VH-VL binders against q9umr5. Designs and how they scored, part 39

Target 1, 268 residues: q9umr5
Amino acid sequence: SYKPVIVVHGLFDSSYSFRHLLEYINETHPGTVVTVLDLFDGRESLRPLWEQVQGFREAVVPIMAKAPQGVHLICYSQGGLVCRALLSVMDDHNVDSFISLSSPQMGQYGDTDYLKWLFPTSMRSNLYRICYSPWGQEFSICNYWHDPHHDDLYLNASSFLALINGERDHPNATVWRKNFLRVGHLVLIGGPDDGVITPWQSSFFGFYDANETVLEMEEQLVYLRDSFGLKTLLARGAIVRCPMAGISHTAWHSNRTLYETCIEPWLS
Short names: E, the ipSAE of ESMFold2; O, the ipSAE of OpenDDE; V2, 0.75 times the mean of E and O plus 0.25 times the DockQ between their complexes.

## First folded at step 1 (VH-VL)

Design m4l (framework fv_mavrilimumab)
Fold by ESMFold2-Fast, scan of step 1:
Structure m4l (fold): chain C 268 residues (1-268), chain A 123 residues (1-123), chain B 111 residues (1-111)
Amino acid sequence: as target 1 above (268 residues)
Amino acid sequence: QVQLVQSGAEVKKPGASVKVSCKVSGYTFTEYSIHWVRQAPGKGLEWMGGFNPEDAETVYAQRFQGRVTMTEDTSTDTAYMELSSLRSEDTAVYYCATAPSYLYRGFTHFDIWGQGTMVTVSS
Amino acid sequence: QSVLTQPPSVSGAPGQRVTISCTGSSSNIGSGYDVHWYQQLPGTAPKLLIYDNSNRPSGVPDRFSGSKSGTSASLAITGLQAEDEADYYCQSYDSSLRGSVFGGGTKLTVL
């Protein structure tokens, strides 16, 4: 029998967005129990990410408890960061495959149509003024804003991403790393035509340096220090990279070829 | 405690290859990455690359890519650095040094150093 | 030349304070990569003196201290002694070169 699948949505999103994904799973793995978590929908997706992590944690505990063979996570966009934190804070998670669908794992820095909808008069160069304030850190999108020109402010002010990446000290860092390392597979999905996640390589733990040159995962301090386990996972053969061109941000959960190539193989 | 002992001085002709050894003692061989750093007479230090014996991963400085090979023999706790197509400007003291195993890419500090191996390239 | 810039020499008298600078760029120290320092006595292998900007290995006296700010780092030696006469090298990581980089070295002369 197939392991249950838990789906975590993104910013301004809801369970409705995953209609096609559920259809694909039912076709290839009939009988799979898929739970799309209907928490923090719409405007509530702007709540601080640590608040969302607590709510989603309460929802996943009974699902994991009923599945002693393990579960799979499919986490879309901002939801991928929620899942990163879940895997770190849960001392007893039994996640096999963590499938990250175009999630800004190293943060976001870009003037995209999505951000312009939310902040139409702001520029990426000025958003740090809002996001790196205590008030700004009460909004989920600012929890993963990563301005490469103000890295000192990011390190000092980020209440979420800098902590889960081990870029700033936290008392629980050692436990969070041990918990995260229990994951069976980290499946990273993203691509150059996403149009929202900037740089798109953030979905693969790559990110801008101070000159806006993208450095890949293996050149990042978090990888080199093995701050939360990326080097250990890669050495174990547990990281899967599945880039695909031609897919826009809102299409990752509704593209059949993407599903068959990048997701289906990891749903045991 | 941890000690690195390197092979003796070498004299080579241009175009030849040299293989320097570094014997690790005092700790489990796989707990440390081994890095290679050279120093030409009267000049500064230059990083060449590193090898992680735990997973056999290597990383080489771009300047030496294609000419350098770093290997290990876990049965003898010995790391090796082989440099090919030698030129007169490769005349230098070659050092091996330890780093934490998971930081093999040269991001980290070099803790314990070998005594150095003088390699002279002359016609 | 070296990607990390150090003064070629510095001098002081016993008991004085000397400071050795290490200047980088946005691709190394400016990107947040840690700075490490090595002491090389004449005819010997380098010895780790300071790691991760300001930490001392066991056996290194507290007269040696390190700091880092912006694109630069500094090694400070207080209570200068004759045996401190040596070459000092800074080291960091450079993302453009994808590897470890050393400064050109500073010769410390104790008068």
Scores: ipSAE 0.000, ipTM 0.427, lowest interface PAE 16.2, mean pLDDT 87

Design n1 (framework fv_nofazinlimab; at its last look DockQ between E and O 0.02; V2 from the best seeds 0.00; counts 0 for: pae E 4.3 > 2, placed apart)
Fold by ESMFold2, look of step 3:
Structure n1 (fold): chain C 268 residues (1-268), chain A 123 residues (1-123), chain B 112 residues (1-112)
Amino acid sequence: as target 1 above (268 residues)
Amino acid sequence: QVQLVQSGAEVKKPGSSVKVSCKASGGTFSSYAISWVRQAPGQGLEYLGYIIPIFGTANYNEKFKGRVTITADKSTSTAYMELSSLRSEDTAVYYCARDSGYYDSSGYPLDYWGQGTMVTVSS
Amino acid sequence: DVVMTQSPLSLPVTLGQPASISCRSSQSLVYSDGNTYLNWFQQRPGQSPRRLIYKVSNRDSGVPDRFSGSGSGTDFTLKISRVEAEDVGVYYCMQGTHWPYTFGQGTKLEIK
């Protein structure tokens, strides 16, 4: 029998968005129990990410308890950050495959229609003034906003991303790293035609330097210092990179070729 | 099913102020933006601004900044637009409208409109 | 502010014939996310405006398929393939790319 699959959606999203993914899993892995968590739907996805992590944690505990041989996570967009935080804060998780589906793992520095709607007088170059304030950190989008031109403000103000990346010292860093390292595989999915994740390489732990030149995962300080276990996981052969061109941000969970190539092999 | 019901017509003297209400029903008031648009008699449409009640954030057209105040009361599901220092050229029908936002991923601005409130400024 | 210019301002048409309304913006309406936030509204006599088209070419629910939108950059068109009596009214384009959002001056559609 196949391990249960838990699906976590992204910003301004809901469980309905994954109907095609559910069909693909049922066709290739019949009998698999798939749970698409219906928490923080729509505009509720703007709640602080730590609040979302707490709510999703409460939902996954009974599912993991019923599956002692392990579970898989498929986590889309903002949901991939929620899932990575879950892997760090849960000392009792039993996740085999963590499948990160076009998630801004090193942050976001791009204009989007939701930022335009929320802050119509602001552009990406000045959003740091809003996001790196106590008021701004009450929005999930600001919890992973990463302005490469104001890295000092990011490091001081981020209540979420700088912590789960180990970019600031905190008392839980050792325990979070230990918990994260219990994952079986980290499957990173994304591509250059996403159109929302900026830079798209954030889905692979790449990000801009101060000149907006993309540094790959192995060039990042968090990797070099092994702050939360990326270097250890890569050395263990536990990181899978599955880039795919030609897929827009809203199509990652409804593309059969992407599913068969990047997701299906990891749903044991 | 969203419905927007506005307060009744107003006749005001120059130099005074007017406050128009817009009560929402049949939806989640706090999670959507409420916009204000006006139409002078025989003229086109002008965008005044909007508020997103869950965040308490109001955004104003610079043309009206300093004279217009947009607020919301989540407990009554009502948005308000107040225009001060009224002049005869402020005579218009004032509409509230809902921005459904990207909740539907379609980016629907102004998908539901109130019936309009006639404001007449006369001496 | 972005200026939206409609043409024609008055459009007399024969029932059952096609109609075409042009809208031009003073700046590109392509946003940095690649989307173009150009909308079309209809205001029937004595009524509040109603949205017909969003993001250039997407028809709202309940809008007849005889309405279509097209265009890019700064030039946009609303077409009605076969004008019906119920189509009389004023049509506005609106841009939502640049704050503040602005409307065209309107095109009054009349039956000859």
Scores: ipSAE 0.210, ipTM 0.654, lowest interface PAE 4.3, mean pLDDT 89
Fold by ESMFold2-Fast, scan of step 1:
Order: structure tokens, then C-alpha cells, then sequence
Structure n1 (fold): chain C 268 residues (1-268), chain A 123 residues (1-123), chain B 112 residues (1-112)
């Protein structure tokens, strides 16, 4: 009688990456129906995030419809942003626990070798020139690029993250907030040794100010204004923060101690 | 079932340029980076650079920067490596090889190789 | 550039006996994501290189389990538990952690 679990993968990823996670769930919650969505795998994970949201929405509708007691979402890395948008655009979702595994919820601003591999002539300080263009916004990674030194460009050009975070106005913002607030629990997981998500506190809605000083969630305007419901969820006791050191970006879905501490308690 | 098929052997004079092709016939060209590696006769492997066809971005080993240009034609699923100002020490077999993707845990880097193209620079 | 040093450079082995190749890097190959991008390639005479091992110890599909990789940081080993005739060739270690990618000088495995 455990609620079904839906898993959404990250950038250049696929369902195979979650084999250990599925083993852990089977051990602690035997009989749980776990669906790892095989959409936007590999290179297709670079498609615009709104396109991915549409595809994942179509896949989760029948799963949610068959589970009147509710479902849980486990969403890894970029997949956490897809799930953020799903919870906002679906006016009928029945998600109990939304478990976000090291997702850049306030965006990404960091020199990783992945970004150097994609944009080898660009430093993190110059990626705003590429990402904040119509061409750049056709790539998922640019949809959540958040340069703290060009916040005006981020607010104006971001076609995804600034909108779902309520940082820029949108006609659907009130409905998106109402829908997101239907979630039972928002479980945020991340840590300082991730090595990819920069700043790592982005996984907890913290982010850089213009001086690259990290401000935590409670100091963010989106929290203070309650733009999409974070302040309301925190007041309701619905936000869980589970930081863990010693875990690299590709290990969040395959660490037993992480699973037992941060994920297992929220799978009913 | 990935196949990388390279163009045929070339004999070039010092000071000229050579352009070697690499056609992906068994895989999705747009999903992968294509790297170039060379091997002088009886010597080891030396990395030249790569291209990510979907973005058109290329990067080069500093040793070859200014002489090497790597390009891709998405319509024919073909990557090209052009080396200019050829010297006798550029005589080598040139290989293209596929990189499967940075966060794909199963295939990074250089998981499939072309058959190689012998480039001889005559003195 | 990261220097990759292999030993031995020449490895004569009797059929059915084990073989071991060492690879040492001039700096740590642990990437910022916690992974170690150390790879092993085999080049049979007249053929293109073929990847055997990626991320220190993971075998590519179709690679026999008699091949194994191990190591950490700067010191790595490729082992062949029982050398077969088709194993003749040159073996290269390669690092993918630091730009540009660099290869060891190669170890030639020969049957004695």
C-alpha cells in the first residue's frame, strides 16, 4: 500500500542511473510501484525545459489518475526544475512528497568542466552573452543559468526559471502558486561536495547576491514576497531541508546513507 | 552499432593542408561529441581536439591551435578535421572518436573509433 | 599538461599467465564531481584503439572479465588475469579529467 513513486532524471541522463535508488526503495518499501520516466534521455535533455515539462506532464497524468491516495516525485538535478514546473502547471496533481535531489532551484552560476565542454571559449562571467539570447534559451541549461552580475538580463531573458520562481511577472502566476501549494512535502537535498551545482545552496533556494555572497532562502525576495508559496509551505511545516556532505553530483541517487536519511522517511 | 567511417589516405607536400572526414553511419551524430586523435608511425596517441556538432563548438589542444580546424556538417552526419601548414612531423594516422556525453555515466570518453586515415607529408 | 607515465613499456608474457600494467599521473585525476576519469585502451596490430575500461574500473560492453582496472588519485593499474593470444597489442592509459586529454606512452604486450 505504498504510494507510487515517479522518478525524473537529469541532464544527459536516463533511467539506468537510478538502479540503486530502485533497489533501496524495494528493500525499505517492498511493493512500491516505481516509474522512472524514459523521456528526454541523453542529448534530448538539452531541449527547452518547457518542452520537457509538456512531455513529462503527458506521462505523469495517467500515473496520478490511477493513484487516488497520491504519488511521490523524486527529481534529480535538472529534473527537479521540471518537477517544479509540473507542480505549478498541473491544476489536478496529487503529489504528496516532492523530493528534489541536488537541483539548482535558484539557478546555476559556476565554472564546471561540463560548461567548459559545451562552451570552451566562455568563462562563467561571459555565459550570459550566450544564454540570455533567443538561441540560448532553446537549451535547457540556459533556462536556469542565473548570472548574479547580470540579474537584469536574467529577469528579462529567462524563459523558464525567472517565471516559475515568480521573479518576473506572468499571467498564470496566481494559478501556478495555487497549484504548487497543493504539494504535501517539499524535500530539499544537496550538499557542499556536489561539485556541479553552483552555488550548492541553490538546491535549498539560496543563491549569490551581486557580490557572490550566498543568501539563504529566507533572505530571497521570492521567499519574502511568497511569490510561488515557499513562505506558506515553510509556515505549514511542509519544507524539509536535508544537506549532506561528501556526496558528488552523480552519487545522490546511489548513496545508501543519503537514501536512508533524506529520502526513505518521505516515502509513505 | 555505431560506425565512424573516415576518408582515404592522403599524401601531401610540406606547407599544404589536409582535410579528413569522419561520417557517423550507425549512431545519432547530433547526440555526441567527436574527438580527433593522431598517431605518428611507431609512436603513441596525441589528442588534437573535439567538436560538439549540435552547438558547433570546437576546442583544440594548444599545441595545434592556429593550424587545426574541426567542423561538422549535420546534414551529412560528417565531422572534418583540417590541419594546415603541414610538416613532415605531421605524418600520422588520424582517428576520429566519439564521446558519448558528459553526464552519461556509461560512455565518456572516446568509446568508439573510426578506422583511421593515414596522412603522409613528403619532404 | 598532465603527464601520464606507464610501466613497463614492454611486457612479454606467457600465454595463460597474468599481466599487470601501471599508470601514474603527474596530478590527481579526481574531478570536481568526485569521479576519476582514467581510461584504458587496447590497440591490436593494424587496428584502431578500443576502449576497455572507463572511470578506473568499469568495463565496456563486450570486454572480457579477465580485464580489470583499479587505482585512485594518481596511481592506476590494468590487470589481465589470464593472457590470451588475442591480447597482443599496445595498451594505453588516458586521463579525461584535465584539458587537454593525455595518454600514457603505451605498453606493448607480447607473447614469449
Amino acid sequence: as target 1 above (268 residues)
Amino acid sequence: QVQLVQSGAEVKKPGSSVKVSCKASGGTFSSYAISWVRQAPGQGLEYLGYIIPIFGTANYNEKFKGRVTITADKSTSTAYMELSSLRSEDTAVYYCARDSGYYDSSGYPLDYWGQGTMVTVSS
Amino acid sequence: DVVMTQSPLSLPVTLGQPASISCRSSQSLVYSDGNTYLNWFQQRPGQSPRRLIYKVSNRDSGVPDRFSGSGSGTDFTLKISRVEAEDVGVYYCMQGTHWPYTFGQGTKLEIK
Scores: ipSAE 0.007, ipTM 0.413, lowest interface PAE 9.8, mean pLDDT 87
Fold by OpenDDE, look of step 3:
Structure n1 (fold): chain C 268 residues (1-268), chain A 123 residues (1-123), chain B 112 residues (1-112)
Amino acid sequence: as target 1 above (268 residues)
Amino acid sequence: QVQLVQSGAEVKKPGSSVKVSCKASGGTFSSYAISWVRQAPGQGLEYLGYIIPIFGTANYNEKFKGRVTITADKSTSTAYMELSSLRSEDTAVYYCARDSGYYDSSGYPLDYWGQGTMVTVSS
Amino acid sequence: DVVMTQSPLSLPVTLGQPASISCRSSQSLVYSDGNTYLNWFQQRPGQSPRRLIYKVSNRDSGVPDRFSGSGSGTDFTLKISRVEAEDVGVYYCMQGTHWPYTFGQGTKLEIK
């Protein structure tokens, strides 16, 4: 039998968005038990990410307990960060494949057309004023806002991304790294035509430097220092990068070709 | 000059709802947080919640157990605070305030308060 | 919730004399960014509160030099070097580090 699949949605999303994905999985892997977690849906997805991590943890623990052979995670957009944090804090998770579906794994720094409805009068260059404060950190978007021009503020004020990345020292860094390294495979999916994740390379742990030049994963300090295990995972062949062009952000979970190429191979 | 102008005094029956408005002028609206604080007669200050208008959602003091709803209309630079299931102990002056002092790199160290709105809950 | 405790609750002062108000928090108010989000507010009779001090020791614009804030961690103090008649009112400390944000009980400053 196939291992159970747990799906975690993204910002302003719900389980309904994954109806096509469920169809694909059912067709190619009949009998797979797929659970799409309807937690923190819609506007509730703006809750602090650590709160979300706790909520999702409570939901996945029973599922994992009933699947001694392991489970697969498909985590979309913001959900990818939630899942990475989840795997970092859980010392007993049994995740085989962690599929990060167009997630801002290295953070977000953009005000694309998709986000402009949320930030109509504030440009990305000014969001640091709000996000890097106790006020702003009560919202999920700020938890992974990564302003390359205000790295000091990011490193000191980010209550989520900087911590799970091991970019700021904290007492749980070693344990979180150990826990995260329990994953069988880390499947990173994203692409240049996403239109939301900015830069799109963030889905592959690439990100801006101080001049807004995009550097790849292997050039990032978190990789070089192996702060949460990326270097180790890569070395043992546990990281899969699956870039695909021509897919918009809201279509990653509903594209058959993407599913067959980037998701299906890791559900066995 | 930044100003916060609140709606007028309200008299309500127990069990009803009240909605107080706070219009901001003289500055940017979306770049700041709008807080709501109340003060019962002769008592101290109590924090209800705040909203960052660009996010469109608020952070609430759980003490009010879902009775408080804070919203913002960016087009009119107006924040709202609605309190439902009113009780006599909800009688207070309700203040809106803009706090820009939390942002070290914002360049806006000033804090501004509305004039307050008296809400009286009585049978 | 973080409890803010002020002392004294009543503060009678002679004009021209100094005044001091203490504020203690139930836990550290130091945020991860290194800042301490402790504020002081003044509320004159019949008026809205007015912020005097933010982040422990920074005066807001228009606040007289006779007002000063100090402290760290969990212990904070507001001082008035020379009390004037216009200083009559209630003073509140407030923490903005931990949600929900909380106020002290208030200290009522009166002229003897």
Scores: ipSAE 0.470, ipTM 0.795, lowest interface PAE 1.6, mean pLDDT 92
OpenDDE, second read of step 2: ipSAE 0.380; ipTM 0.765
ESMFold2 (binder alone), look of step 3: mean pLDDT 89; pTM 0.922

Design n1a (framework fv_nofazinlimab)
Fold by ESMFold2-Fast, scan of step 1:
Structure n1a (fold): chain C 268 residues (1-268), chain A 123 residues (1-123), chain B 112 residues (1-112)
Amino acid sequence: as target 1 above (268 residues)
Amino acid sequence: QVQLVQSGAEVKKPGSSVKVSCKASGGTFSSYAISWVRQAPGQGLEYLGYIIPIFGTANYNEKFKGRVTITADKSTSTAYMELSSLRSEDTAVYYCAREGYSYGSPRYYFDYWGQGTMVTVSS
Amino acid sequence: DVVMTQSPLSLPVTLGQPASISCRSSQSLVYSDGNTYLNWFQQRPGQSPRRLIYKVSNRDSGVPDRFSGSGSGTDFTLKISRVEAEDVGVYYCMQGTHWPYTFGQGTKLEIK
């Protein structure tokens, strides 16, 4: 039998976005129990990421308990950050494959329709003034705003991303790293034509330096210091990179070729 | 149970200002933006701007910039559109409409409209 | 600003016959997220506009299935498979991809 699959959606999303993904899974792995979590849908996706992590944790516990052989996570866009935190805070997770589907793992620094709608007069260069305030950190989008020109403010003010990436110290960092390292496979998916995730290499733990030059994962201090286990996972052969061109942000969960190439092989 | 209810008709003199209200219900005010669109008699629709009440942020069509101000009062779930330096060409029905999100994008326009407010500018 | 051009501007139709309205944009309406923000609205005499279609082809709840939207890029079509008396009114296409949001000039549908 196949391990159960848990799906976590993104910003302004709901379970309805994944109907094609569910069809693909049913075709290739018939009998798989797929649970698309209907939490923090639509506007509720703007709630602080730690609040979302708590709610998703409560939903995921009984699913994992019923599947002692393990489960797979498919986590889309902002949902990939929720899943990153779940893997760190859960001392007893049994996740085999964590499939991160175009998620801003090192953060976001670029105008998107989400940010333009919420802060229409703000440029990416001045959004740090809002996001790195206590008020701004009450919104999920600001929890992963990573301004490469104000890295000192990001490190001090980020209540979520800087902590789960081990970029700022936290009392639980050692335990979070130990928990995250229990994952069987970290499958990273993304591409240059996404159009929303900026830089798109954030989905692969790459990010801008202070000159807006993208540095890949292996050049990041987070990787070099092995802050939450990326270097250890790569050495173990547990990181899979699956970039694909030609896929826009809202199409990652509905492209058959993407599914067959990047997702299907990891759904044991 | 989503409703947008607007204030009543106004008659104004050239050079004055008008302030139209739009009271929202059904969770609109906490979750969506409120947009303003006008329609001169026998003419088409023209977009003025929007406000996102949760953030207090507003954006305006450049054509009206400096004359239009959109505000929101969260305690009464009411948005306001104020247009100053009125001219005869501003005679129109002014509509508020809901703007939100759909399937991963906040570009979900005008699924609900107010009943409209007739503003007449005459000497 | 993006110019939205509708054709025809006046559309007399016989009850029960099909009707078709074209909308052309001066620029592509595909947004960076891959979505196309082209919407269709109906305004019956004396009433507020009502959205019929969003994102090119998605019909709003309560809108009869005789209404359908199609198109891509810069060319879009609203079709009514069988015109009913209650369909009398003005139809507007609208783009939300580029700021500021703009509407077509409107197509007046009348029963002949």
Scores: ipSAE 0.029, ipTM 0.597, lowest interface PAE 6.6, mean pLDDT 90
Fold by OpenDDE, second read of step 2:
Structure n1a (fold): chain C 268 residues (1-268), chain A 123 residues (1-123), chain B 112 residues (1-112)
Amino acid sequence: as target 1 above (268 residues)
Amino acid sequence: QVQLVQSGAEVKKPGSSVKVSCKASGGTFSSYAISWVRQAPGQGLEYLGYIIPIFGTANYNEKFKGRVTITADKSTSTAYMELSSLRSEDTAVYYCAREGYSYGSPRYYFDYWGQGTMVTVSS
Amino acid sequence: DVVMTQSPLSLPVTLGQPASISCRSSQSLVYSDGNTYLNWFQQRPGQSPRRLIYKVSNRDSGVPDRFSGSGSGTDFTLKISRVEAEDVGVYYCMQGTHWPYTFGQGTKLEIK
């Protein structure tokens, strides 16, 4: 039998967004128990990510307990960060494949239609003033806002991304790394035509330097220092990178070709 | 329970400005957007714009750009709509409404409305 | 701007009989996320608007099941299975897909 699949949605999403994905899984892997976690939907997805992590943790623990052979996670967009944090804080998770579906794993620094409505009169270059304020971190988007021009502020004020990345020292860094390394495979999915994740390479742990040049995962300090286990995972062949062009952000979960190429192989 | 309470009726001269307030209670003010909608006597509804109080950023209907200013005070959970260069055509009941967020923008909530503020512009 | 066209503009109805209001948009209201952001509002005489339906067919809490919304793309319908006296008022459709958001002209429902 196939391992259960747990699906975590993204910002402003609901379970309805994954209707095609569920269909694909049912067709190709009949009998798979798929659970789309309908938590923090819509506006509730703006709540602090640590709060979301706690809520999702409570939901996945019973599922994992009933699946001693392991489970797969499919986590979309913001959900990918939630899932990575889950795997970091859970010392007893049994996740085989963690599929990060177009997630801003290395953060967001973009001025896209996705964010413009939040800041219609503000430039992305000024969002650090809001996101790195004491109240800004109560907003999920700010929890993974990564301003390359204000790295010090990011490192000191980011209450989520900087911590799960191990970029800021904290007492749980070693344990979180250990926990995260329990994952069987990390499947990173994204692409250049996403239009929302900025830079799109963030889905592969790439990101801007101070000159807004995109560097790859292997060039990132978190990799070089293996702060949360990326270097270790790569070394043991546990990281799968699946880039795909021609897919917009809202289509990652509903594209059959993408599913067959990047998702299905890891749903064993 | 969530409630939006607006300021009282206004009578203004053409060319002047009016500022209407909308105080929210019974919920988390910063977790929502506040929209402004007006209705001329016997007419339909017209969307003016919205503010994201947590960020203090507003988006306006282009029709009113330059004349409408929407602000918010998080400390008092109050949103404001100021309309300048008033004209007789601006005579209307002005409503504030709470909006949630959906992908890409506040789009469909409007789950709570103020009682409306009548603004009369006459010479 | 997206033009929302309602029909009819005046709707006299006998108590207990069904009512139907049409709303047409000048362009598709399907958003990139696959949702259709079409709302229906009720405004009783002397009151603020009240949302009845969101995303085409979802009833708000407290809205009687005699109200239903349907449609897709550019054509939408609000139906009242059995009109009651309290249903008197003006009904508006609204699109929240395209900026700026726009309302229909309104349909005035009256009892014959």
Scores: ipSAE 0.034, ipTM 0.580, lowest interface PAE 4.6, mean pLDDT 92

